# VHH binders against E3 ubiquitin-protein ligase RKP (RKP): the designs that were tried, part 12

Target 1, 188 residues: E3 ubiquitin-protein ligase RKP (RKP), of Arabidopsis thaliana (Mouse-ear cress) (q9siz8r82to269)
Amino acid sequence: KLHGDLDVSVSQREGISVVHHGVGPPIVGLEEFSICGDIRIVKPPLVLESLALFSSARANACIWKGKWMYEVALETSGIQQLGWATLACPFTDQKGVGDADDSYAFDGRRVSKWNKEAEPYGQSWVAGDVIGCCIDLNCDEIYFYRNGVSLGAAFTGIRKLGPGFGYYPAISLSQGERCELNFGAYPF

## First folded at step 5 (VHH)

Design b41 (framework vhh_5c3l_4)
Fold by ESMFold2-Fast, scan of step 5:
Structure b41 (fold): chain B 188 residues (1-188), chain A 119 residues (1-119)
Amino acid sequence: as target 1 above (188 residues)
Amino acid sequence: QVQLQESGGGLVQPGGSLRLSCAASGFTFSNYAMSWVRQAPGKGLEVVSDISWSGGYTTYADSVKGRFTISRDNAKNTLYLQMNSLKPEDTAVYYCAKDRGSYEPLDYRGPGTQVTVSS
């Protein structure tokens, strides 16, 4: 039904579309309607903790062309799957970022990259590390960084679909894991 | 329907050893990475080890490196965890898990298997 649709607006910057609720300037942040499980904002704007066994969320920013990066400052070192997901990626209490063809994740606890299956990639992480999550749609690659040092190309030939396609910054956290997201409010 | 059944837990003294087994059914076991995860009393879930579909790659949590060995027998659809030099801190319920990189859900079937390390 048209009467009853949520009042939303979309703003675009070079290859990024930001969804906001028609009030104020567009701000890149957590898409609260995307949350599966239970994620608490421990410290505004973007220090997050998972209270469920496995929680997932997307940012409100859709990347559909160009090269983009966001950062995750780890406050804990346990299981976190950090990367990129389309709207088609299923978020459940058992499935998150990296569990579908349309999602890609790095997990430094298991030293693995995820796209449906785990494969070896990267380095073990510790609390206090800053993980960079980079997508380059000019060459169809995804890269991760640890404290500004490249871990190499994680994924090549990443999936592109037709109209309506786009990748969102996305995270999945096991219970008790805590991190801070940086989408450009602080220098990268 | 994914089915995972853990066994091999028990009471053991510090410095002892146990071997856990997980019998898998309802999916093509050889096509999926597998994990052992544990939960100590009053604590969250910790992934202790995982193994690739072929068995060619394994990872371990820092707390268990050098003491635990994950392995699999794809012909028998069975996952194993050999636990050596057990410490009181290893006391937990251990669960067998199909890795999250799969379209099928991660299942914890039954109560897992209890490992208690105490003198």
Scores: ipSAE 0.000, ipTM 0.160, lowest interface PAE 15.9, mean pLDDT 80

Design b42 (framework vhh_5c3l_4)
Fold by ESMFold2-Fast, scan of step 5:
Structure b42 (fold): chain B 188 residues (1-188), chain A 119 residues (1-119)
Amino acid sequence: as target 1 above (188 residues)
Amino acid sequence: QVQLQESGGGLVQPGGSLRLSCAASGFTFSNYAMSWVRQAPGKGLEVVSDISWSGGSTTYADSVKGRFTISRDNAKNTLYLQMNSLKPEDTAVYYCARERGYSEGMDVRGPGTQVTVSS
């Protein structure tokens, strides 16, 4: 639940609200049974490394209305596919976030957005960058940010879901890639 | 052009059954949750049932639970409502509707099909 009930803080950058988790143990984390591949927790709770060729995971929070954001701090600059997926999105050793029509991802290594197929989008990223992953269900759009600067709308007309369904923060990492997840968002 | 077209309405006696169909065109049907909404004479709109994009989740108004069944065929771009044990209170114009989102309600609806439950 990435809702105002979470212990989070908010700051304003580049005309958007940037959300950081507050002090104390995280309420939102990775859904362990969602993990495909092999992900190591390098620093608890949320600094991650892929040990398999391609690893994928969802957060344990479902977004089904409003405007939500989470952040990914990159510790490496290689292939990572960051975004949003439903429970039905297949995770395999070859496929992850952005490889099915019910998932949406940004990959700054290849400067591409993924929804089954790749299209050019965004900017090259480097280690140390913070990527914002935003979903706006009021407009059915997904946006990404690099260090608080908007990269523009990535996806419009995103797949609509019925009661009991929603989108989860979701990531896919190639072998050796590392990132830190920062969950916690308010409806905008 | 986005279009929804209902069929299958008619006159039926109390306790009877009808099956409504809705043909969708002009959009990717499998990407949208769909609903059946009705309006009785002199009353407001009532959402009677909805179904997720995949068909994996359904809901029903208390007034129709156990009597109506919503389903969809994404390969045929068609939404269905099986109506059993019909009551006079079910008399209404029934509309097929595309859902805009969880809190936003209907985006598009068809012209409706009349269901009359009377002896």
Scores: ipSAE 0.000, ipTM 0.106, lowest interface PAE 18.1, mean pLDDT 78

Design b43 (from q10, 21 letters changed; framework vhh_ozoralizumab_d1)
Fold by ESMFold2-Fast, scan of step 5:
Formats: C-alpha cells, structure tokens, sequence
Structure b43 (fold): chain B 188 residues (1-188), chain A 123 residues (1-123)
C-alpha cells in the first residue's frame, strides 16, 4: 500500500547506477520492491531477517563497469546465498541468488559457490563474520572475502553479452537468518 | 541508447477512458518488470501499476484497482495502461518506468523517467 506513494530518482557515476525510491538522497540500500518472500528490516537501515522459508532481495545499485564490493556482516550462520544477480534473475519461494545462470552466490554454511549448480568453494562461516562480495568487470570475475581475507576467484567469464548487462548486490536468506548489509559510502 | 517514450495522454471527461502506450528501446524489454507511475500537481510520484516480465502477474494500488489495467506486448517492446472510469484525482503526468537499471535511462540526469504523458480529467 505504501509503495503507491513513491519518489523515484536515479544517480549514477561511471560503473554504478543507484535508484532511490522515496524522498531523500540517492544512497545504496535495499530495494524493497525486489523482495520475494518476507524480509524484515529489524534495525534500519540494513539489518535484515528472513521471516519466510526462503527470501531474496536486491540492492538498488546496478554495477555495469569497474570493480565494486559490498559487505555482509553475518548475525547468524545458517544458509545465506550472497552475491550478485541481474535484474532478470527470477526470485521465487524456492529460487534465489545463485540458482539461475544470471546470478552468482557464495554460501558459507554449505561451503559452496552457486551459479545454477553448486561447486565446493570457500570456508565455513560463523556468526560475526564479515563476508565481502566483490565483482570485477575489468576481468569479468567474482571474488568473496571472509573477514578481509580473499577466498580466491569464485567465478570467471561472468559478462553477459548484449544490452541490459548489469549486476546488483543480491542476497537470499533461509528462515530466521539475519545479516547486516554494508554498501560503503555510496551517496550520490 | 535506452529510451522509453510515453504517449496517449490528453484531456478527458470524468468517467471517460484513455489508453497510454510506452515504446521501449535499447534494452531487452521482455526480461524486465515494468511500472506505470504518476505525479499529480503538487504531489510526489505515485506507483500506479506493475507487470512482470512475462505479463503473467500484475499489481495495482487500491486507488486504481478495478479501473486500470496494465499490459505488455513483448514482441513490440510496448507497455500499455488502459484507464477506465477516470476521476479528477487521476489528473497527473504518467511515466513509463522500469524497476531500475541503466537500461531505463531516458537521460543522464537523476530522474530516469521519460518526459511522461499528461492526463487531465476535467469537464
């Protein structure tokens, strides 16, 4: 209902576009219109909890050039799929980040990387860890970090050819999982 | 070059109908959800309707539910808004919008909406 009263603005610099819904400065945050499932903002602006069995969301920032990173501070250690998704990536109650070929995720609970299929990658995570999610469109690679330490290249050749290319910070959380998103200082 | 070009607005009597169109180019239209948003005089933007990439799912706020119908023709890269039983409070500039992303820019300014199409409901 409240989504019917919207102020839309777009801010960009080379390699990143930020869309702000509502009144205020265009800053990188959660895109509430992207939420599939049920995600509660338990501490504004960016401490999130999944109330549904499986919930997904994207940030309001599109990365289309350059090297960019956001961080996820884990408040729980269960299943979370953290990474990058295009605007076209389907979010459903069963499918989220890393479950389609246009999305890429790290899951430290199952110690796996996801791009449609799972492969071993990374390290087990614990509550209190900070996971870095890096996309490098200069090299067309995705990297993850645990507490500032690189886990190595997770995915290569990520660039999709054609119009509409761009990746959004994106997350999927199983029920009861909680995290804090940190997009750095991206006010525009 | 990404473009969204709205058309179909005009002056209409209360109770009348209008059909708005939005011609999209420069991106893969069939892969993206689309929005109609409006801005009434002295008001902020109001979300009017949304449609999934396939056209299989639509959403409306209570203010227009039952009166407005969003649709799309992916083969023609065109979005539509059929507006029936128009009321004076529907007077606004109507904008075609994608949810977000670079492909939706009409310009390099901070407002990604196009120029819009004016709908005036008055006798």
Amino acid sequence: as target 1 above (188 residues)
Amino acid sequence: EVQLVESGGGLVQPGGSLRLSCAASGFTFSNYAMYWVRQAPGKGLEWVSEISWSGGSTKYPDSVKGRFTISRDNAKNTLYLQMNSLRPEDTAVYYCAADRGLEYYHSDEYDYRGQGTLVTVSS
Scores: ipSAE 0.000, ipTM 0.119, lowest interface PAE 17.6, mean pLDDT 78

Design b44 (framework vhh_ozoralizumab_d1)
Fold by ESMFold2-Fast, scan of step 5:
Structure b44 (fold): chain B 188 residues (1-188), chain A 119 residues (1-119)
Amino acid sequence: as target 1 above (188 residues)
Amino acid sequence: EVQLVESGGGLVQPGGSLRLSCAASGFTFSNYAMYWVRQAPGKGLEWVSEISWSGGSTKYPDSVKGRFTISRDNAKNTLYLQMNSLRPEDTAVYYCAKDRGYSEGFDYRGQGTLVTVSS
């Protein structure tokens, strides 16, 4: 058997690159090979549950210019770290989004923002909340929203990456936490 | 584990052309931006070109813009640099580089390939 000459294709718009397989339009979803820990797709395409103590994943969309947002609908209210990470952000069974300086996260369970270190930010969240995760590379800022209401700028002066590098929607979930990812709030 | 192997250098006359190649292994090549950097005798490293992980975006300094073209073949894990209209000032060891994306430095440079432009 010849292993397929199956190129991972990339579709681009100015400011975003989406990696996808095969034919059809580019689909923004989880980057399967980014998963660290154990994430189950409870309800296709994007209702997820962490089965490991701490699980992390990136989307297959790289943001390198402009202003972009995705949403996370919380099915549970425990520890989740939601935001943005580069490809270099280490995902381990104890470290995820916001635990390294190349990632930025909001955690409404601990009411904190994370960029390597925790600082107070935002509001406590509850199951049923929709968290907006916005990156604005025109201003080098990251914002979070709760049910459409801005929580203010979480991070300003975020690290500017060289051309060809970018930030990915990224999540980390403690065991038993569930959420639904929505990349259609601001179409990629 | 990360390995970068450059090839294609040599002696060429001014105005000539060379194509450099870099064979990459030990990482998911298609997920990382790639760079060519060079070091002329007695000088520091100079960034020569960069290409996004998809190949859809490229960037060059003014010193080589219009003369050099970076490209990649993600199916073959290979990076290329097409160098046209070569000048004596282009004489250098050329390195393939993988940046980790966050730092401004270059990680995992290869061993290099020597390009000499001389009449």
Scores: ipSAE 0.000, ipTM 0.102, lowest interface PAE 19.4, mean pLDDT 80

Design b45 (framework vhh_ozoralizumab_d1)
Fold by ESMFold2-Fast, scan of step 5:
Structure b45 (fold): chain B 188 residues (1-188), chain A 118 residues (1-118)
Amino acid sequence: as target 1 above (188 residues)
Amino acid sequence: EVQLVESGGGLVQPGGSLRLSCAASGFTFSNYAMYWVRQAPGKGLEWVSEISWSGGSTKYPDSVKGRFTISRDNAKNTLYLQMNSLRPEDTAVYYCARDRGTEYFDYRGQGTLVTVSS
């Protein structure tokens, strides 16, 4: 179970809503319908690889208040943009998480934070690292962790698009990059 | 304002075909997964099809799989449902619906009636 984890059995809690598309209990995972490019599940449930030059996806969990975190275990160290995006953020074959003003990403390969524009932030990452992606809508702040160590505040004054705004865990991966998403429960 | 406007319904004989359309406005259509749902007389809502934002992934329940095909034209902000081999049990009001984070879908249009009768 991960720190600040999502409750994979709950369809809605205060500040978080899980979109339930199928039969069975609501589970926080990859929103397959969100995928731009080509993402393969290499190892169930959530070890993913980008097969296209640039691929993006959202989780099926919407954060609209409170403080929440998910983790990404890096299997490779290349370009990956990890963070948070609204449904309105455009995913294309060239643009993903952090390339629009309603999305926020950390990229440890280029040691940069992305919100439409790149700025220096964080540390270089290596394969085997676990990156924590935290959003705190009480303080309107986004920050990242590397192997449990805080990298400091990445973004403040997080954009709220109006009544009914919400942010989703979201990732973008260059070709061949591989990671495992963790939303608060390990496989049995 | 988010608007979804369905059209293409009508009266058809069993074994016939219809193509439904949904014109979307007031939001960035290409950023949302879309649904077709239906409500038969005296029954609740039933999901009949889903399509990803890009059109690359589709889902159907077994009741319509192989007979119904969902598609979209993101340049025209339009969703389609091609219905073949229609049966009396397909008689329903069909609704276009948009995905959201708090429900299966957050907006539903006014609907278009499909009646399958001999």
Scores: ipSAE 0.000, ipTM 0.104, lowest interface PAE 20.4, mean pLDDT 80

Design b46 (framework vhh_ozoralizumab_d1)
Fold by ESMFold2-Fast, scan of step 5:
Structure b46 (fold): chain B 188 residues (1-188), chain A 119 residues (1-119)
Amino acid sequence: as target 1 above (188 residues)
Amino acid sequence: EVQLVESGGGLVQPGGSLRLSCAASGFEFSNYAMYWVRQAPGKGLEWVSEISWSGGSTKYPDSVKGRFTISRDNAKNTLYLQMNSLRPEDTAVYYCATGRGSEYYFDYRGQGTLVTVSS
């Protein structure tokens, strides 16, 4: 789930901005215009499957200050790269989250962390696991959790962004991989 | 120490068939998507085929769709390309490749195997 100060709406809180293209209150969810490849919502609200060989997407929430977390419930255990990316990070049919210096990912299939290059990190995951993806811009660190247990700091001294830029929850999925994104139980 | 070793190339007449193999070592083969790319004389690299880590999905450009079939054997760390109905335009050095780059940005590729389609 994307966690923050519950007394302030996500769209109004310092350090986060949310874009909603419909009507009604703003909701943190998948930014459909960010999708590269083919990601389908196979069960509402946010159970996703990649139908292309490699697909990527961002949430519609930009984080530029504070500490935030979202969760991914794995329905499959194959290659998935979960974490954080800027708006400028390239998404192609070959490149996704963790493949450029402005993105950071955990991959529990290959037990590695990605920031351009792979390094060993974390634990192998299985279907049914819940992966927490945390960014702490107070400390410039990114952490991952498996079923509520910290895997330790994955990245320290993460790249600082200039005014107008931030990090988005972002995912990349190989074909057939399924997961559920959790940004919060209700619209704020 | 990542190694990709292609084999199976040769001279074949138009309409013929060849099966290429790629022996992979030095990495967790079953965890990576695999690719075949080719380079015809005097031309750049051309992507020929893709296969997911599990073998569950494949992708081809229109130039080879219906004629070429990519497959893999994860227990043997081997990638294959079955080429049917070969045409002179298929003449190229064929490379086995891995990584998450495009046909220009593969992490690793082998030495290649020459396929010549001629009478």
Scores: ipSAE 0.000, ipTM 0.137, lowest interface PAE 15.8, mean pLDDT 80

Design b47 (framework vhh_gefurulimab)
Fold by ESMFold2-Fast, scan of step 5:
Structure b47 (fold): chain B 188 residues (1-188), chain A 122 residues (1-122)
Amino acid sequence: as target 1 above (188 residues)
Amino acid sequence: EVQLVESGGGLVKPGGSLRLSCAASGFTFSNYAAAWFRQAPGKEREFVSAISWGGSTTYADSVKGRFTISRDNAKNSLYLQMNSLRAEDTAVYYCAADRGLEYYHSDEYDYWGQGTLVTVSS
């Protein structure tokens, strides 16, 4: 927790860069230009549903130093791959978060962690669960939480990136899956 | 009608190699994860290998380094290249497909083939 959790109130701290697309204070949210497939905002600001067989997206926040976390509240219990990806991670109708060596995901439907290959990890999830996605670049580790309880280190020795590059909160959803992203609140 | 049809099984000597194929029809194969399972006489069905619709692979420890799973979406086909075969690899091999990867829950795969027999013996 040296730099705190990922939210808009820490967007100006060293270790996080937020892409600003308009007038007003920067807000951490979904990067619309990153969407592959079809993701609908079913309830603003960030309750999302996949309308395509497989959809992926990144947040507009780049993590390059420190320890950061975001949360995903599950509205459905099916396949969702939740975690972290670089800009170079390919998003296609067949590839998403965890399918390339520069991305890392947890899927509680299959009780698996993904980094190119799947390995058993974590617990089966249920609709209504809140999944925490934590990256610690001080230790090069990724952790996941279920309803505030740690599931342990999922990935250690995660790929180090050069200056100017970082990891983005990223999600992949099978058709009909629904979740709410939580990056924190920005005080006016 | 959804179908998965395995082929390529046969008799091989220890140390030999064999390539199994699985032909998918009646659905868009590229949108499905696919897996190989096997069942030896008198034993329970066990996981061998899986490949996600994104191309990520996973292997049982008993076959890692010897077997390679691959797919050809243009041909709606799944393959298992088996090298350095051992007597312990003798089993009926099954192709399975799922909209997700369910390798640890074999009973939850959406579609199954009928199996192809692999015998490793002199």
Scores: ipSAE 0.000, ipTM 0.122, lowest interface PAE 17.1, mean pLDDT 80

Design b48 (framework vhh_gefurulimab)
Fold by ESMFold2-Fast, scan of step 5:
Structure b48 (fold): chain B 188 residues (1-188), chain A 122 residues (1-122)
Amino acid sequence: as target 1 above (188 residues)
Amino acid sequence: EVQLVESGGGLVKPGGSLRLSCAASGFTFSNYAAAWFRQAPGKEREFVSAISWSGSTTYADSVKGRFTISRDNAKNSLYLQMNSLRAEDTAVYYCAADRGYSYTSPSEYDYWGQGTLVTVSS
């Protein structure tokens, strides 16, 4: 459990833990305690905008086994770094998803993949595109989709930290960028 | 083709003013942060001022209160209004555009102009 037993709801399927505070079934959503910078929910539940120069956040879902995917519907076409990060990945006003070795990101504005360093990957995106972010811990791969079309394997041999490791859906947005997160769009 | 073209440099006397312009082409300027850097003779390139894509500004301590950065996204242009110029402001001024979150380090900027010379002397 991420937060402990008291005052925390947990749902666990093999390979995923979802936690939130409250009564009822846990829902995958934004982990507000993870927010660095200034991310506003401009349209509930999950249409987000960065109001700071650079903002980052994680979802409340930890993946440690299996194959999982979430989607990001782009409301704007500027810089967004979308992917996966461990709980230990530092989020600061200048560092986010893809800036440390325990995080992986795709950015279709700069047409690049990030794991500490940038390498060319993918396609230019436009507002209205839906980006799929997939992690496969059976094969240790991360790959992305644009409007349902695979962009190919982005990362292979993804880093696994010791016992208790896990990857969270994670995003970083430059100022004014907007997106909608979707954690139930399609099966694994 | 991505281009940044600076203009407005020249010779001014101490206490004078200059306005530098930077024209951007080949990319959607409004989606980028932009900055001015300068390099004085015999010195390394240093940060002067930056403006986010939404208009938030940052200044080096040496120019605060004297310089004003601004942008016009409809004209794909960046400006630097320089007032109360000093001999120590003599440098080649470079326009730069950054795709992201870092605004003070030259290494974080993806696109650069060729520079415009500003000489402050009597």
Scores: ipSAE 0.000, ipTM 0.162, lowest interface PAE 12.2, mean pLDDT 82

Design b49 (framework vhh_gefurulimab)
Fold by ESMFold2-Fast, scan of step 5:
Structure b49 (fold): chain B 188 residues (1-188), chain A 117 residues (1-117)
Amino acid sequence: as target 1 above (188 residues)
Amino acid sequence: EVQLVESGGGLVKPGGSLRLSCAASGFTFSNYAAAWFRQAPGKEREFVSAITWGGYTTYADSVKGRFTISRDNAKNSLYLQMNSLRAEDTAVYYCARDRGSEYYDYWGQGTLVTVSS
């Protein structure tokens, strides 16, 4: 189970703000205006493929209070940086999630955690793994999970943001890497 | 001026060993992750091995158990110990500095490893 469900019903709860561009209830998904590089939506349930050397995107959900988690199902095992970023995190053809002080990522290909610079963390991943990306703003910590097993606290003392600002689910993928994003799917 | 200079390449017979070195200068080597890549004739450049700032290592599946990456921060040097070499290991080997998040901003000129005869 996730603490806090990042689907439509969660957009009405304290601690999350969802941006949507249309009539009807807001849906948590990929913020396509955030895409840097070239990301192809391979399948309707949000399977993504990077077509550029390095591509980045964030979700349309801003987390500013509480404990929230999303999952990434890996279709490939190469370089992917998965985690959390503010709107201030630069997305360029060379910079993505984990390359700025206000972004935090796990990379299981290199067995590293990223907050501007790499530190050892976690386990090597393989295609078929499900990576959980958890942020806990009650204690200012970020945790990652591999197939439901905690890898421990990756980051502690994460930066607190001012009113109206928060952290977004965010990913960066090297060319040819593929994953499925799951914002609040209940069973695993 | 940031520089990375590889050495130690050469001709070796199958089953032999070589140790490659990469000398770093113009920056604080200990603050950066570093990696080895290789490019075989007519092929794309491929990842071989990386070592993080904290000393953790990763390897391509094709070299696991045969190659060992290491670093000596006091000497500003990166190494690749290559054992049980195969003809398929023939390539130009490059060392690279990881600025952060797998962005390799500086590369060496390469050193040729030929496994034959």
Scores: ipSAE 0.000, ipTM 0.113, lowest interface PAE 17.2, mean pLDDT 81

